# VHH binders against tRNA pseudouridine synthase Pus10 (pus10), part 26

Target 1, 373 residues: tRNA pseudouridine synthase Pus10 (pus10), of Korarchaeum cryptofilum (b1l7a7)
Amino acid sequence: MGKPVDDLLNSLMNLLDSETPSGGGCHLCDGLLSRELGKMLRKALSELEGVELSSVKSGVSLPAILIEREDRIRANHNPPKMRSLKVTLTRLLDVAISSLTGLKVSQEPDAILIFDFERGDVKLELAPVFIFGRYRKLQRGISQSRRKCPECGGRGCEACGWKGKIPQGSVEGIVGEVMREFFSAEDYVLHGAGREDVDARMLGEGRPFVMELLSPKRRSADLREVESEINRRAAGLIEVKNLEFSRREKIRILKERSPNVKKLYRALVEVEGGVEEGELELLKGLEGAVIRQRTPKRVLWRRADITRLKRVYEVNFRRIDDKKFELFVLCDGGLYVKELISGDDGRTSPSVTEILGKKSFCSELDVLEVMVE
Key: E = the ipSAE of ESMFold2; O = the ipSAE of OpenDDE; V2 = 0.75 times the mean of E and O plus 0.25 times the DockQ between their complexes.

## First folded at step 8 (VHH; framework vhh_nb_b201)

Design w03 (from u01 with G54W Y110S; at its last look DockQ between E and O 0.72; V2 from the best seeds 0.00; counts 0 for: pae E 6.6 > 2, grease 24.5 > 24.2)
Fold by OpenDDE, look of step 8:
Structure w03 (fold): chain B 373 residues (1-373), chain A 121 residues (1-121)
Amino acid sequence: as target 1 above (373 residues)
Amino acid sequence: QVQLQESGGGLVQAGGSLRLSCAASGFTFSKYAMGWYRQAPGKEREFVATISKWGYTYYADSVKGRFTISRDNAKNTVYLQMNSLKPEDTAVYYCARTWLYGSKPEYFDSWGQGTQVTVSS
């Protein structure tokens, strides 16, 4: 590969010389480009080795002194054909890299090669890969997101492999670790269409999500195999389905639509003092009701303290015994159902507690369906 | 006894339309959600659409924009209007009752005998 690089380098140098107004060498860079370009190109090629890409783009960082010189020349002489050195160099590098590697140059590239001429170094930045799918959480006690490492509190330490997070016991971790392996990614981030509590199951067709794979060295995989492997390793804790390649924009769409999506919940409700069958009929009063819900106390540490209006559309119930009944609620996304039941000391109204006139609390919660429009 | 009886199935050409009906008896129709499932030969039964007691609707992605579920409480009947039919829509279509608005078969407690829908190319 040595001869082609050298030939190309010579060609690039000739082009650079030809584009400089003064003729006879680049007086602007004082030979900087000639001295560093070869080394930098070789480094760039080295960085690309072993990385799966279809497209690339060059970024150029120039020393401040060169920019100043260029500006001075422009100000004093205003030559009509004077192109920006940065733009010219970027274009030449793009052509060079494309010619050497066969990679397509794109404005939305799989990777960016950053040529730092001040430091004489090249960095490779890989674009993330996005995978869309749906997950079901079949067991309680599994968080959506990875938890902070208990040893370092998120700073990164040896115990967590310097990630600051623990993958075990989370949907993100269970799914992300498998995907990370398939794509040889550095890390991952799960973007869910909403959130459920750790103790809640996510059932039905599952919760939509996008997994963002950071700095992946591979960009292709059989997603059926990925899906199968995830489900196998999950061993009944969770499951994923309908995996497909996606884009960053899907994250925005998921997040924007989530609050407007209707959700069906199943809650096991315990009532202090017991509940009679006839009393449960009072809960029909929640149907069609607009719930005023101030941010629940339990989430104030991460959410703004505001009052939200959410609608309950349908309510069903099944008495289990003298103290318990199942409550099924179809409601707006973002309604805190646990607080709909407890009332959260009056922060949520109306509530099951308020309607029954008895303290009630949710002992189990399940998301049965996320209604997708 | 809960009874559900489907009708309206038949043979139709691709791009055509068909309207299924399900007559319900033996229960207070207005208190229950209703739904449609379908099963093609050699495939598992799949969710098509559901309508709540209040008329809220939910559809499978495969039929969204083409199928419309509706109900007439006065007639104790649930309907499935199927437009822009495709060969892939060929299946036995089943009417089902549920007290819970949802898509999973376990939410449904009663099923009809089904009606055959065949879409030719």
Scores: ipSAE 0.029, ipTM 0.432, lowest interface PAE 5.8, mean pLDDT 88
Fold by ESMFold2, look of step 8:
Structure w03 (fold): chain B 373 residues (1-373), chain A 121 residues (1-121)
Amino acid sequence: as target 1 above (373 residues)
Amino acid sequence: QVQLQESGGGLVQAGGSLRLSCAASGFTFSKYAMGWYRQAPGKEREFVATISKWGYTYYADSVKGRFTISRDNAKNTVYLQMNSLKPEDTAVYYCARTWLYGSKPEYFDSWGQGTQVTVSS
C-alpha cells in the first residue's frame, strides 16, 4: 500500500499548494501536512480493514495555530477566492480515500474518517445500522431494556465488558446480542413502540421496535437468517418477526404515533369476597368510558404526578371461578390497566374495584395487541 | 350452528384488486369480531386483518395500506377489499369469527372453508 499512497500524497500536496493563497500549504502549516499526511492516510486505510462500507466522508480537525495563521492572512489581504484550509483539505482527503478504496463519498456516509492533525491520528466513526421488527414476549419476568450489571451496579466491570449492563433477561439483550454478532457491532439500543411491564407478556403480532446497532463492522446480512437465529436462541422466551432494514426516522415515527396506539389487554383479575357471573355484566359500563387516572403510586418515582384521561373502547370477560375472571380491555395506550382494576385507592376512576364494589387486583397481565390505528 | 361462507376469490393480475365477502349465519353477528387469515402453499396460516364488533380495525404489516376490512351488520357480512395485489398475496383466504378483537388465533372459534386468491405476475 506504500507506493500508491506515496504517489497519491505527492499529487495531493501539489493540488493543495495550487489552491491556497500563499501558493504552498507547507508554508501555512510549517510542514505539518507533508510530515503527517502520509502516515495518517496509511492509518485511515488500516482503520478501514475488515469493515464493510459502501460510502465514506472525511472530517478534518486542525490545530488552533493553523486556524489563526489562516485568519491573519485573510484579515491582512482578503485575497480573492481564498478557500479555508479545512475545506480544501477535507475535499482532497475525500478524493484520496475514494481513489484508494473505491468507496463513494456521501453526505450520509456509512463511516466518517476523522483526520485529527492536532494529534496526528485518524479515527473511524461508523454510522449505526437500524433494523425494524416486531417482538413477542412469551414469558413473564423479561424486561424490555437491559438490566444493570449486578456485579457493578451500572459502573462497568470486567464481568459486563465495562458496559454496566447485562444482556440476560431482556428483549433488548436477547435480540441485540444475536444482531450484534451478525453485524459485528460494539453495542445496541432497542427503541420500542411503547413498553410493557416486566411481569407482563407481549403477544399477538408483537410490539414494533427498531434495533440501533452501534459501530457495526458489517452492514448487510440475510435478515431471514438473523430472525431464525434469534428465534432459535430465544425459543420459549422471545419471538421476533418482520425484520427489515430501516432508518433513524423510523424511531421518530414509532414514538410520534405512540399516543394514537390502542392496546388490547388480557388481565387475570382476583376479587376479594368473590364474584358471580351476573356481577361481571356491570363491567360493560366501562365500554366507551373516559378513565380519569392519576399517575399510579407504583410509577411515581419515574413519572410526573398528573391526571391523564384515557378511553376504554371495548370490554370482554370470562369468569374462571368464584374468585377470578379474565378481563379483556381495548383501550388507549398509556392507560395503566393494573390500576384500572385496583382503582389505586381512588386515584383511578372508574375502576373495576369501584364498579364491582369489591377490592380487585390484577394478578396476571398480557398485552394481546399493540394497534396503530 | 355457526356458518361462514366466503366468496369473491379468483385469479387476478398483479396490481389488481379483489373484494372478498364472508356471509355469516347461526349467531348474532353484531356481537362478534371477525377476521381474515390466509395460507399460502407450504406456509403456516397467517393473520391478515381483524375488525372488532365496534368497527375498530387492525392489519398485518404485510397488507397494511393495501387491504381494508369492513363489516355490514345489516347483511351479516364481513368484507376484505384487496388492492395493489402482489404475487406474494396468493393464498387461500379464510374468514373467521372471534369473540375477541385481535390477531390471536386461539380466540377464533369458527372458520370458513376458504376461498382461493391467485395473483399472477
Scores: ipSAE 0.065, ipTM 0.587, lowest interface PAE 6.6, mean pLDDT 86
ESMFold2 (binder alone), look of step 8: mean pLDDT 85; pTM 0.867

Design w04 (from u01 with G55D; at its last look DockQ between E and O 0.76; V2 from the best seeds 0.00; counts 0 for: pae O 4.1 > 2)
Fold by OpenDDE, look of step 8:
Structure w04 (fold): chain B 373 residues (1-373), chain A 121 residues (1-121)
Amino acid sequence: as target 1 above (373 residues)
Amino acid sequence: QVQLQESGGGLVQAGGSLRLSCAASGFTFSKYAMGWYRQAPGKEREFVATISKGDYTYYADSVKGRFTISRDNAKNTVYLQMNSLKPEDTAVYYCARTWLYGSKPEYFDYWGQGTQVTVSS
């Protein structure tokens, strides 16, 4: 690969010289480009080795002194054909890299090569890969997101492999670790269409999510195999389906739509003092009701303390015994169903507790359906 | 006895429309949600659409924008209007009852015998 690089380098240098107004070499850079460009190109090529890409883009960082000189020249002489050194150099580097690697130059590239001429260094920044899918959480006790490492509290330590997070026991971890392997990614982030509690199952068609794979060295994989492997390793804890390649914009869409999505919940409700069949009919009063819900006490540490209005659309119930019944609620996304039941000391109204006139609490919660439009 | 009977199936050309009906008897229709499933040859039964007792609707992604589920409580009937039909829509379509608004088969307690829908290319 040596000869082609040298030939190209010479060509680039000649081109640079031809574009300089003064002729006879780049007086603006005082030979900086001639001295560093070859080395930097070789480094750039080295950085690209072993990385799967279809497109690339160059970024150029120039020393401040060169920029100042250029500005001075422009101010004093205003030559009509004077192109920005940065722009010219970027273009030349794009052409060079494309010629050497066969990679397409794109404004939305798979990777950016940053040529820092002040430091004489080249950095490769890889664009993330996005995978869309749906997950079901079939067992309780699994968090959506990775938990902070208990030893370092998120700072990163040896125990967590310097990630600051523990993948085990989370949907993000179970799915992300497999995807990370397939794509040779540095890390991953799960973006879910809403959240469920750790102790809640996510059933039905599953919760939509986008997995963001950070700095992936591979960008292609058979997603059927990925899906199969995830489900195999999950061993019945969770399930993923309908994996497909996606884009960053999908994350925005999922997040924007989430509050407006109707959800169906199943709750096991326990009632202090017991509950009779006839009393449950009172809960029909929740149908069509607008619930005033102040931020639940249990989530105040991570949420703003505000009052939200959420609608309950349908309510069904099934008495199990003298002390408990199942409650099924179709409601707006973002309604805290546990607090709909308990009342959260009056922070949520109306509530099951208020309607029955007896303290009630949710012992089990399941998300049965997320009604994605 | 709970009974569900589908009708309206048949042969239609691609791009055409068909309206399925399901007549319900043996229970208080207005208190239940209704749904449609379909099963193509050699494939598993899949969810198509559901309508709650309050007329809230939910559709499979594959039929969204093309199919419309509705109900007439006075007639104890649930409907599936199918527009812009594709060969891939060819299947036996089943009506099902549920007391719970949802998409999974386990939410449904009674099923019809099904009606054949064939979409020719």
Scores: ipSAE 0.026, ipTM 0.499, lowest interface PAE 4.1, mean pLDDT 88
Fold by ESMFold2, look of step 8:
Structure w04 (fold): chain B 373 residues (1-373), chain A 121 residues (1-121)
Amino acid sequence: as target 1 above (373 residues)
Amino acid sequence: QVQLQESGGGLVQAGGSLRLSCAASGFTFSKYAMGWYRQAPGKEREFVATISKGDYTYYADSVKGRFTISRDNAKNTVYLQMNSLKPEDTAVYYCARTWLYGSKPEYFDYWGQGTQVTVSS
């Protein structure tokens, strides 16, 4: 490809010369552009090897001395409409790359080629791939986000690939590692529509999420195969479904809606001193109630200490034995159900403890449904 | 004796509409949530839509915006209006009763016999 690059260079330099207002050659660049352009184009083609792309855009970084020289020409000569060298070169590089590769030029490209004329190198920046889906967490003890690497405590080390995080024990890690492999990505970030406690299950139709795949060398895959492989590797722990390609905007939508979606919970409630079937009927008093919930003590380390108003819409219950019952709550997102049950020493009112007049606590929590509109 | 009887299924071309009905008897209809599930040949039974005793609705992603669940407590009937039908919607559709609002099938305690919906290209 050396000769086609050289031929293209001649054409580009002729075109650049014809666009100069002074004629006769490019005085601004003192030949720097001619000397470096061919080398940089060859580097760009090398960076594109093995990468699946449909579109590209060029970026240009020029040495300060050339920028200053351009400014002096404007100040001293005030030429009729002079395009900046950066803008002109960017346009020419876009045409050159498109001609050499067949890739479309796009303002929302799959990749940006950064031509750094100061350092004489080319870097390829890959746009992320976004995949929407729903996850279920079939067992307790699985976090949503990846855990800190135990070897380095999050600082980064050889054992964790300098990421500071490990994939084991999390939805993000279990799902993300499979997706990373299919898309040949460098890393991943799971964006969930809310989150559940580590010791809670996420059931029903699952929690909506978007996986952001970073620096992916592949951008296409059969998502049914991706889904099947995730579910095979995670059997009994995690299940995903409804995988589809998405965009960054979906993350914004999920985060904006997450605090306000309705959720259905199941809680296993243990009652000190026991509970009779007739006493459970008192819990109907929660239906339609507005819960005044001060930030639970257990999350004060990460949430502002304020009082939030959250509505409970529907309540159902089923007695298990003389000490335990199941509570089913349809409520606003953001209500802390563990504290709805315990009362959190009066920081949540009304509460199950308050209504029953007996200390109660949640020993098991399931999110049965996240009701995205 | 709890009974759920679906009706309104049939053959329809892609892009068409059908309205399913489920007549309920043998229980106090207004005290329960109701839902629709479907099952295509060789596939697992799949959640479609549910409506709570308080008329809160929830839909599977695959049908959202196209299907509408509703209920009429005076007639003890739940409906599923299906618009913009696709060949992928071909299945036996089951009406179900639950004491618990949501999609989890083990909380549905009575199921209808099902009605066939076939969407042709």
Scores: ipSAE 0.358, ipTM 0.755, lowest interface PAE 4.0, mean pLDDT 86
ESMFold2 (binder alone), look of step 8: mean pLDDT 86; pTM 0.874

Design w05 (from u01 with G102A; at its last look DockQ between E and O 0.78; V2 from the best seeds 0.00; counts 0 for: pae E 4.7 > 2)
Fold by OpenDDE, look of step 8:
Structure w05 (fold): chain B 373 residues (1-373), chain A 121 residues (1-121)
Amino acid sequence: as target 1 above (373 residues)
Amino acid sequence: QVQLQESGGGLVQAGGSLRLSCAASGFTFSKYAMGWYRQAPGKEREFVATISKGGYTYYADSVKGRFTISRDNAKNTVYLQMNSLKPEDTAVYYCARTWLYASKPEYFDYWGQGTQVTVSS
């Protein structure tokens, strides 16, 4: 592979020289490009080895002194057709890389090769791969996102493999670890259409999500196999379905639509002092009600303290015994259902507690359906 | 005794329309949500649409924009208007009763016998 590269380099250098205003060599770079370009190109090729790509783009970083020289020349001579050295070099590198690798040059590339001429080094930045799907959380006690490492608190340590997070016990971890393997990715991030509590199940058709795979060395996989493997390893804790390749834009769409999505909840409610069948009929008053809900106390550490208006559309209930009943609530996304029940010391109104005139709390919560329009 | 009886199925050409009906008896219709499922030969039964007691609707992605579920409490009947039918819509369609406005079959407690819908190419 050495001869073709050398020939190409010579051709590129000749072309570069021809495009510089001062005939007879690049006076602007003072030989820098001639000295470094070959080495850097070889480094670039080395970085691409073993990485699956369909497209690439070059980025160029030049020493400040060259930029200053170029500016001086422009100021003094004002040549009408003087192309930027950076632009010219970028174009030449794109052509070279494409010719040597067969990769397509794109403005939205799978990877960017950053040529740093100040340091004489090349870095490869891989674009992420995005996978869309739905997940069901079938068991309680599983978080949506990875938890911070208890040993380092998120700083990264040996116990967590220097990631600062623990994959076990989370939807993100269960799904992400499998995907990471299939795509040979460095890391992953789960972007969910909303969030459920750790102790809540996510049922129905599941919650939409996008998994972002960071710095993947592979960009293709059979998603049916990926899905099967995830579900197999999950061993009944969670399920994923309808995996498909996606784009970053899907994340934005999911997040923007989430507040407008209707959700169906099932809650097991315990009532201090007990509850009679006739009293439950009072809860029909929640149907069609606008709930004023100040940020719940339990989430103030991560959420702004604001009052939100959310609507309850439909309420159903089943009495279980003297102290417990099941509550089914169709409501706006983003309504905190636990606080709808407890009242959160008056921060949520109306509430089940307020309506019944008895302290009530949610002992179990399930998301039965996320109705994405 | 709870009874659900589907009707309105038949043969229709692709692009055509069909309206299914499900007559309910033996329970207070207005207190329950109703749903439609379908099962094609060799495939699993799949969710099509559901309507809550209050008239809120939810559809499978495959039928959104084409199918409309509705109900008439005075007639104890739930309907499925199917427009722009495709060969892929060929299946036995089942009416079902549910306590919950949900899409999963485990939330449905009574099912009809089904009505055949065939869409020809």
Scores: ipSAE 0.566, ipTM 0.844, lowest interface PAE 0.9, mean pLDDT 90
Fold by ESMFold2, look of step 8:
Structure w05 (fold): chain B 373 residues (1-373), chain A 121 residues (1-121)
Amino acid sequence: as target 1 above (373 residues)
Amino acid sequence: QVQLQESGGGLVQAGGSLRLSCAASGFTFSKYAMGWYRQAPGKEREFVATISKGGYTYYADSVKGRFTISRDNAKNTVYLQMNSLKPEDTAVYYCARTWLYASKPEYFDYWGQGTQVTVSS
């Protein structure tokens, strides 16, 4: 290792001398590059140990004084096509790292080595790994995203390992902790195609998501093993399936399609004053209806207070007893079904309450299908 | 008596196409959603596609872009057009009725006897 680095260092310094206007010795750098380059190359190699990579790219940060000196040389000599020191050094470092490691140089690399000549430091930045899948929530009371640690309110404390978040009780945490271990990642972010209320189940074929694994030291794993371990640790709270490696662009696609796809809901509806089978036929009036829905009161803390138009396509119902029935609604994404039922004090119209002429509310909500193409 | 009868199965070369039909009787066809499921040897029944009473469709990930479900209310028939067939599509295909537009089998109340589709390597 030391001998190959020393050989490359000599070659790099000769190339730098030949590509600068001054020629002998790197006058532009005032000796900085020769003093730091060998140390930084050795540090770069040490940063790569234990990390699974197929490709790499170098990044260079130069002190302002060198950039200014380069600008003066360019202005005084008026050279037509002189390449910048940053570009030249980046190319040379890419060649050096590739030669020493066998890694391919790529514009979409698995890792970037940042050579900071201002501080004499090398930093390794790992590209995230993306995994697509579908999740189901089989129990109520599970959030999609991790919550702030209740002991410290997000600041970090001993109870949360100083991270400010807890993995328990969320799809992101349950799935992410297993994936973090398989990929030796520092952290994770779940990107879902929409979300359901914490007290709702997510059933059917499941909700599409992409897990973004941050700073992963491993980039390959048997996703069948990952899926099996997630489902085992979830202990019936959630289930994942259809795991596959993905890319960041899938997140954009999920977000663009999520609010406008059709969704099928089941709601258990409780009716004040009771409900007869014949009264439920009135709910056919919702089929094909455009619902004028002002932002529900319960979500104003995170949503702008505007009126949205959402369509209900199909309605089915089944009476359970004197006070209760099941409502099944095929509708646009983004329709708040709890408020379709309650009317939200007139903020949603038409509503189940309005149609039945009886105060009604949703006591249980299930997402039966998220119909994303 | 509710009756669902599948037809159109058979042996086909990989890359080929088949069209399955399911003739329905004994109920008001236009008021129900219909679906297709399949079962390969040694496996559980797998969701393939569903079509609502109003004609809205939903597909399993494994068949999206290759299979098309449709219905003809005048003929009380639901169809599954299967294109670009693969050996893993080999299964018995079942037509099913539901009052609910969903993918899970517990919402389906009547099933056909099935039709065999075999896709050769």
Scores: ipSAE 0.300, ipTM 0.723, lowest interface PAE 4.7, mean pLDDT 86
ESMFold2 (binder alone), look of step 8: mean pLDDT 86; pTM 0.878

